VHH binders against Probable E3 ubiquitin-protein ligase HECTD4 (HECTD4). Designs and how they scored, part 25

Target 1, 370 residues: Probable E3 ubiquitin-protein ligase HECTD4 (HECTD4), of Homo sapiens (Human) (q9y4d8r3627to3996)
Amino acid sequence: SGGDPTYAFNIRFTGEEVHGTSGSFRHFLWQVCKELQSSSLSLLLLCPSSAVNKNKGKYILTPSPITYGEEQLLHFLGQLLGIAIRADVPLPLDLLPSFWKTLVGEPLDPEQDLQEADILTYNYVKKFESINDETELEALCAEIASQHLATESPDSPNKPCCRFTYLTMTGEEVELCSRGRHILVAWENKDIYAAAIRSLRLRELQNVECVTAVRAGLGSIIPLQLLTMLSPLEMELRTCGLPYINLEFLKAHTMYQVGLMETDQHIEFFWGALEMFTQEELCKFIKFACNQERIPFTCPCKDGGPDTAHVPPYPMKIAPPDGTAGSPDSRYIRVETCMFMIKLPQYSSLEIMLEKLRCAIHYREDPLSG
Below, E stands for the ipSAE of ESMFold2; O stands for the ipSAE of OpenDDE; V2 stands for 0.75 times the mean of E and O plus 0.25 times the DockQ between their complexes.

## First folded at step 10 (VHH; framework vhh_7yz9_2)

Design t3 (from s4 with T58I; at its last look DockQ between E and O 0.01; V2 from the best seeds 0.00; counts 0 for: pae E 21.7 > 2, placed apart)
Fold by OpenDDE, look of step 10:
Structure t3 (fold): chain B 370 residues (1-370), chain A 119 residues (1-119)
Amino acid sequence: as target 1 above (370 residues)
Amino acid sequence: QWQLVESGGGLVQAGGSLRLSCTASGFTFSTYAMGWYRQTAGNEREWVAFITSGGYTIYADSVEGRFTISRDNAKNTVYLQMNSLKPEDTAVYYCAAHDIYSGTRYDYWGQGTPVTVSS
């Protein structure tokens, strides 16, 4: 329903250190992030270029006027970003670089950020910038008119023409200037037309109103001065962690407990199975094992630091299952998410291991079941 | 009365730099997109760079990475920083104010400032 979402959630930090040591807490953050990304809240929008591999699944803040409720949610989003940074809990957020740039106060690149966010508009603008004469313009306009509801020229009903209007990212047609609907794109003003479209899209990407709300929330958790010291990429990495699972890294830092060894047959099956996993499956596995999907960027062990210097819940731990009842092959994998501990039965084959792992990552999403 | 006055042109060696200025008067400068154009004898005027009222910039491919357009609304002035100049950049450079509301033409032009890049 069209009602303003109400979040009765306020986070106040009283100066205490928040550690991501609780599996339930990590899960909570994960759930909140997923809810914020939900289409039901309309806070985030898949970018127009989301179909492109590089930007697949990337979001932007919805470039529309915001309600009071939405503003509060954006403020809350900012608080979540701050919590993530302070607690070293990576958030499962997939936001375009333009968002992070705007967040840290870096100006957008009119070419790069436009292209990344909206390749269609980028190409559209480039077409107008690259034409050499009126004939080419006419041809371009004809092409465009064939794709869109052709507006008739008042002077030549059969001549396709463009008007000074364009679609917003939300799909609304807007005038690029006063009375733009009545202004034809001509050779004399084509560059202005292109520039106007570019400006529209960049303003949408900048989304100053929404980002201001986010920054306000963030500022309530961490000093905003810190943002000025971070690049957009650093901000993203500190908030969202690594964008992929490095299995070799995971393996290298895994601890084996209660007499288990890396050379044990079932342990070999375990790693063999994970090697067969896609990145998506690996993310699901990490989620299953510790209630977060990504690896924190700030873990000292990443750079070859001492094994004693890990960001919780790292490192991953493998332990035997509780009890000895029943055939190992009949047992399920269990986890202690707070410790990133996997209780792994001695499965008799790689095939069984693979099946049990896949079952675990797809069907056992209850963080309290461990 | 509207007026655009260009300055900063002159003779420069290849690889050198120039900074052009265009000062506007007689209209609400901050609401206009501003552009630089150049023209050589016998050729049509070509656009070089634009800056929107919002400060977003676009460049012709031939000058991308070498030229920078900027504006100071407090001074009603648009600038063109030209670096790594080439003989091919030799032209009369014109400043224009673009009123997108007119729909059919660029509204205001300066008289131009000559730029000569020697080999």
Scores: ipSAE 0.000, ipTM 0.217, lowest interface PAE 12.7, mean pLDDT 84
Fold by ESMFold2, look of step 10:
Structure t3 (fold): chain B 370 residues (1-370), chain A 119 residues (1-119)
Amino acid sequence: as target 1 above (370 residues)
Amino acid sequence: QWQLVESGGGLVQAGGSLRLSCTASGFTFSTYAMGWYRQTAGNEREWVAFITSGGYTIYADSVEGRFTISRDNAKNTVYLQMNSLKPEDTAVYYCAAHDIYSGTRYDYWGQGTPVTVSS
């Protein structure tokens, strides 16, 4: 019971302690990010809009009162963001744009950020803001009230009504004002009701206490003045890398070792097989090859410039397998994750290449190559 | 063991109506939000309609005013009434149960029911 995932999260990093970019270090960071997004921790919440195919898979900081332990975990999250920037190691965290806005101090937009986080609440509020008379309000409230095919006796005094309450993003019913459970929504106060719901959601997204803890952790690793120089998107890219794997981008940043050429038949099979992969499979491939799910924003380019742009493990390298024993088709793909180097057998067909790549990403996602 | 079973699909002339049903078992239906989705050959699955446990509904622009989602918690069933059907509504329709608020529950999907609207 003791020594569970919370002990794994209690490790704090300083800039001097983050020296290597080895495959083991990248795997450790990947594991930590998986645990931070786990349901058992309740630190991050999938945004409500994800249920209707908007911002699918994006998280926000859970808008709840903070315990001391949660504050320490948020501080640790901030440290991870700083370490990601300093070590040039992208984190597989999928956070909503509103998080990045609040992190860098950019104000939330009361329309856009609400829609992105909770389109259901946005549409609900818009319905109340759009009605023109009390008859429309009564119709809206009747629509909101659930009606079943029940055979209940009719009674005329039973009117549908809304009260000054709403659900938080964590599903808790709260009063929108003092004694809100006793205040009916009526034509005279409908705009106040709509504004109160908007205010609730925006306070939840702003999440000042949680963001403050994250910023404190970040500030222990990098100068916080950098946040005034970066847009929300730039901060996301520098901490979490590209949000998807662009295969053409990866191919353009691949080097071929020991006389291999892009036009070699098995190299063509390799890229053809990866073209058949889904984004999930491509992320698993990157994880297999270098213990990361993302490509850094500053991925190296070919140029005669300083070697800083070409730091290990990037770019990806394809090399011949070690040794010449046996048939190529019987060998497995091996990697050196510290170098992002793939020891690729000269497989005889696309079908065999695809089989071997899928074997590698589904059954060797935690290789001992590093 | 959980299950979502769609029914009510079939062939209908343009301008006609169909009512889809989706019956749930093996999980607490009344606390889940429910949705309908559709998929045409070669395309990604498209969201159609959504209903909360409390009965609040929203619709995709392409079906608003023509489709109505409803639920009967006593029967563990969600419905999609589809009126004024168009050939563009031809698809396999899926129901889903969603955890909007936290990650302690799995999202559940049905196997789908085909709907064909002839011109």
Scores: ipSAE 0.000, ipTM 0.117, lowest interface PAE 21.7, mean pLDDT 76
ESMFold2 (binder alone), look of step 10: mean pLDDT 83; pTM 0.833

Design t4 (from s4 with A60V; at its last look DockQ between E and O 0.01; V2 from the best seeds 0.00; counts 0 for: pae E 19.5 > 2, placed apart)
Fold by ESMFold2, look of step 10:
Structure t4 (fold): chain B 370 residues (1-370), chain A 119 residues (1-119)
Amino acid sequence: as target 1 above (370 residues)
Amino acid sequence: QWQLVESGGGLVQAGGSLRLSCTASGFTFSTYAMGWYRQTAGNEREWVAFITSGGYTTYVDSVEGRFTISRDNAKNTVYLQMNSLKPEDTAVYYCAAHDIYSGTRYDYWGQGTPVTVSS
């Protein structure tokens, strides 16, 4: 392997069942997803809200005409989503909720989805919707003009400078309607202007051409009719898991190997230490323990949740350490990532457990084995 | 909708005792880990004591053996019993709740209660 990642991935699927117990397989998927989200491919765009720390690190499909090569990559992304569903192995893709809505065919919310994707444009539009008279409109348009035309003479005409144009998410100026470069924003059309900007952003988020390519790839792996049965959240859960670690769910899906009980003191220290972890630390713990940053979950407290067969990587397994040498407090935590197994010494205090866990998750060579 | 309300602070002579209380509402108290923190003028807030949802406690070295954190889930209340107080314990004490289990990780903070220990 060294060429087409799709070929290598399809070879693994030719065995008619993906088991998903290998840490190498999960690490490979992590690397593929990281590459798909890289800026060098221009396939995914960080959502504009990320510039002001809203939904930081979340991507959308780049809203621009696509080449044949980009279409093939989007098709491959769809195939990965299908494989994730069949294998019950979550992909570490950080995609905005609007992507999942468009994938399953749910209409975008012109208020919520715009705000999540591009809070700056949302706020800009709200300014126009909230003004009460022509004097406020003139002041707003003058403010906007001064931000973009700082070199303009202080004695510029007092007429509104805003026209029916706006920047796309990729920075291109476009007309909001036919001959928009020649239509001034005025009191009588300010609400139409605001609506046109909303429509532009919603079209960019809907991104029909790119979503069609993703759906085509998905359809080559699973019947697309199944999408009518899934909400956007359910689709995200089945393909990528949640973007955070639910500690209560993890604890409920943990098994203790022979001779260990949840009530053992060092097991209580283990969970107590994880209670003190940030989400960033919890994600590093999951990466350390099973080579995933995202894991699936279902809550057993939902209406009809029986004891079902666990999906990979679950259950997490806590086991005694290998060997008997030395004081427990002198040992290090070891893992078997392909089995989601933590070989946990009987540390004597919460403080020692916390120290050892933090040491383990900062290990630079993830995943660890043994 | 959430609230953390501290009480029990005040002025006390060195060697004396105070009991701080923090009552919670608007969230499921029993699933939260609780902590006490303190802040002196011009310094960063530092942790003092922590109690897990399961009742395990830990303390900063400077207060171990003198302070005791406890919780009463039926009353949605966490306590800090402070004995053998020293002038360096003078600070504003804050109660905090850490929602690590829900995966949304909300940290809730009280308004603080001042403690002054006179020599």
Scores: ipSAE 0.000, ipTM 0.199, lowest interface PAE 19.5, mean pLDDT 76
Fold by OpenDDE, look of step 10:
Structure t4 (fold): chain B 370 residues (1-370), chain A 119 residues (1-119)
Amino acid sequence: as target 1 above (370 residues)
Amino acid sequence: QWQLVESGGGLVQAGGSLRLSCTASGFTFSTYAMGWYRQTAGNEREWVAFITSGGYTTYVDSVEGRFTISRDNAKNTVYLQMNSLKPEDTAVYYCAAHDIYSGTRYDYWGQGTPVTVSS
């Protein structure tokens, strides 16, 4: 790990209400989260099962030893979670369910959480648990030895064997017990071996040391008692918002200003274009329009609440562009991120609308460029 | 040689209080996170409270608000103040030291101190 990481500031809240009304503030939180997830800090690690579709792009806290500086950053992460909850600003964090379970104090499921985090290890353990005799064990060990640099048994150089060692999530080989490197897996101890691997991985997933720092940070922002009232999923949703963009929901709550109507031709092109967007593109669009990637979970309008009860910066607003100079098709889309307002030119076709929107979401990531 | 010695366990009535202590020797105490665990007969050892080397604390939900973990680095001691004890808290309590800053060191464990809460 490169040098001792430091964070720029300590956040202190004295009971003041924090509102996510500033586009710059939202962007700041977004940037901080991205930095915390960066490989340069090594605080987060892609889970071993990150290649699986449902867990694609999910992170866990790095289970390796941490520096004092990293501990402080984890505390800061906890503070960010608290800020997100208080300000109703969803954080762009993709953390595995096991993290949220540990955060709220819910025990991990030794089967489900292991499988979700590390399918390879899960399957590996299951293989040892499912063997019925010594012959099957020998075959399994042979298979494993063929995949790994086979260490020769001191007693039988030609007999493939496993030892009481395993790889950590960071790729380090560790002993599963005292002198584990010298203990061979045999029929008599295979269940202990399997259990030891499971235990290792679950401990890594729990990561009590790191989570403790995170919880402490969180507790400095909000009462920790709140955690006892929330499921892991609820905690995730409250901190990270909805994991997808519901376009119909967005459309249903969009406000049109300065005489614009939903039935206007260019507005129809606008929604038509968004309907063609992938979820990733929609997230980028939301980021472009209001400097956050996700919709807050706590917006009362989600459940049919009054239009006046929106969590800022909602609802989305569409307005005409400033000024009338030039052909509409030559103009760019501009946004007021603080208001979640889109200044939309009267583009003459769906194709142009689509092009201009895609251009906007890819090239104007700077909130000050609008 | 490293050593963790727990003390303070015993019999207490429901609603009562106990203070457990764990004194460490043979390693650099200040660099270790310290934890209290408990185990009942026939069950796995479960985590109860944890304190980092930096002093951050966390608790299992069932003891939150009732138990307090603290440490005194000058005395190489970690404490568990247990208030409002319940029969469900009856267990052997273990102290553990976890190195979170350096290498692949194994956790250090004490021998445990029994806590019995009578109804």
Scores: ipSAE 0.000, ipTM 0.284, lowest interface PAE 10.9, mean pLDDT 85
ESMFold2 (binder alone), look of step 10: mean pLDDT 83; pTM 0.831

Design t5 (from s4 with T104K; at its last look DockQ between E and O 0.01; V2 from the best seeds 0.00; counts 0 for: pae E 19.9 > 2, placed apart)
Fold by ESMFold2, look of step 10:
Structure t5 (fold): chain B 370 residues (1-370), chain A 119 residues (1-119)
Amino acid sequence: as target 1 above (370 residues)
Amino acid sequence: QWQLVESGGGLVQAGGSLRLSCTASGFTFSTYAMGWYRQTAGNEREWVAFITSGGYTTYADSVEGRFTISRDNAKNTVYLQMNSLKPEDTAVYYCAAHDIYSGKRYDYWGQGTPVTVSS
């Protein structure tokens, strides 16, 4: 290593620091981690379950052939994990539990880890495992074929069929066995087909080549014997910590839209309700509002406010709800997560505001949000 | 505010045994990893034993086979059973926990309990 990060690390070990590093170092790490999670690098991939609001915002290592440059970046990621442990500075990485299992060498659970990473594929294979006769198989294959032929006319005479192929997590069609593109799924081989898809996904999650590069980087900073001492959860907690929300910082980095003011009564109710939230509830609120488990709570800007430079996802925006019909107290809070925007009804009391906010954060998988 | 309180130290003849206890308060003990460390006057503190929240244990080479770390989550207590004690084991023994759940990572230490092994 070199430069500023090792200075913070040395201070911790030599001075027995209680607290550690400055806000600018933590901000720098936030930016680095955001760049590592960017789609432009293709190093990390949003888990497929996120498409249906499960584990939204969680990443896995992209399961693709590794280039030298990608190997170096994964090695660097491993070094960052080691630095986080030694420097006592949590990283804002949002990685799926399967990553932490593979990092410490714990076996993946073929049911739970698949469901967490790719619930759509899990449900797909369960359909083949649950059908009772050839008629149900034909119907299932017809349903699948219709989903792949969205541009094809409804009048197409094509007979539905499935073959021993599947899409990888990166969208590449692969054969599930030798000559799989020429093997039809039939009643006698449907269980083999389902098992092959399940095996494909679990190999992609195990991602041995990429995990090996990460472990090599980690090992250059800490003894790898530590991995045998930690559970996957403990490893995540020591490197990334639990999310922490600084409410004063959040309030300072909030903008009010469409003529709303901080002194409006329902805005005072909003902040009063959040002041009553535990950290667990505040983290759920952030997940609901911008679909992230972690957001910055430090930056180089002094005071926040509307005329300061903000780091994403800030600023939070509070706006009136869409439409004017009906009682405000009967409405639900809606959000535009990509904009960190809260469409907040003019609730008539603190008690109602608190009730509605708690409802929103416990229903984060609501199919009608928006 | 949470605390670690060690007990069980004292004077023991070589070949004897002691059990150290460390009782924690002010947090959910079952989710924390715990360790024992020791220090002699004028020397740096050295690691002795470690137990994860999941119960995995490791030991320094100098004590493996003689010392056993364990935990009782119902009593918020971690133990160090020390058998076949040697004069080299004479030190002040400290209990430690890592607070990895707050944004302010601290290594928490007890007050220490002295152990003297004669002969």
Scores: ipSAE 0.000, ipTM 0.112, lowest interface PAE 19.9, mean pLDDT 77
Fold by OpenDDE, look of step 10:
Structure t5 (fold): chain B 370 residues (1-370), chain A 119 residues (1-119)
Amino acid sequence: as target 1 above (370 residues)
Amino acid sequence: QWQLVESGGGLVQAGGSLRLSCTASGFTFSTYAMGWYRQTAGNEREWVAFITSGGYTTYADSVEGRFTISRDNAKNTVYLQMNSLKPEDTAVYYCAAHDIYSGKRYDYWGQGTPVTVSS
């Protein structure tokens, strides 16, 4: 804590194909991504709008000057993105669309991207843009002053006023212009004030310095020309996979081993149980089963491709448990993560199946366990 | 005496580019926000782009991604790089200095420079 962050290793690729066939490798990538998203490294910041449902849990790059160590970590992040693309291993990264836009070189939308990243600032700016006269401005300033420790106007101690300052995403107050702390927002300059705030936030979202480091890392793994061919969404999907688990898709492509059939009673219980799972639980299940949380976007099977064209570790496989000792209901679910194979006991009821599955996804997170 | 002089206007084909310049004199340029506006005959002057003294920029939706406003304080000049020009961009373009310190509405305008984009 307090020192420059460091990363544990440097990845060098010699042109060999990397495949996400190892469960341990997938888990490793998962862990690294989680660590990068941790508050301890301060590389990523929850966006101000993270409390909004659609942007819940979304991150942006911290818009602050970066240290050498942070630059190296950002470079490493870029490498991870490249690895994800090459290995078809989706990364559990929840980054705001503005990041992906900036990464691929697409300009930000001053309305949409601002709103998505910081709804409060968006609304704040809109208020100033929508006022029609000085009276409305005064009212707005009064409202704002009531929410913030009002600094008294030197000329009118009782008149609420705003100044040409605003908070950065990191919570620092900055001047929007030279001597902005001493400049009052008035009817004559309100549009400039609003524009300055908007511009500040957009610049923070662009975060050219940090993105440059990320791009450099990415470029060390894949040709950067690829970025010019991808939309922001495509880039996100290729690196992070599908954002949801399609259970029907999973079921349709599941393989049954050692004589098991889809019509077997305990298999029906299995799918019945998964149908009861939330998306979060399904993600945990996939992680439990194959050490990744998301489905690769590049899997041809999503479009009805041949089974032989699956991206590893797909498809999911269900097999009987090893050995016959003990009551099935006393056994635990085991997995071979490298193969995305579930060793499923013949549980006697849906209730037991559900309990055992929930237990597995919550308590057996160690890929080396079982 | 405050003076703003625009230059760089002219005739350009659709899809072409122009760079407008506005040189200021008579005031402390570096402390003022600068703006570009445009006006067509019979219409009100509309805002195109702002740049604050601190370098923060904003654009009208109609020009976002195509136009870039910048400034050189050493030259007391604000620029408007206009790319991918459209016939709809045809107008007289005006430079304005925004006096955000005095609390007065920005009333300093240049004479304008005409931009014609042919189809």
Scores: ipSAE 0.006, ipTM 0.215, lowest interface PAE 9.7, mean pLDDT 84
ESMFold2 (binder alone), look of step 10: mean pLDDT 83; pTM 0.838

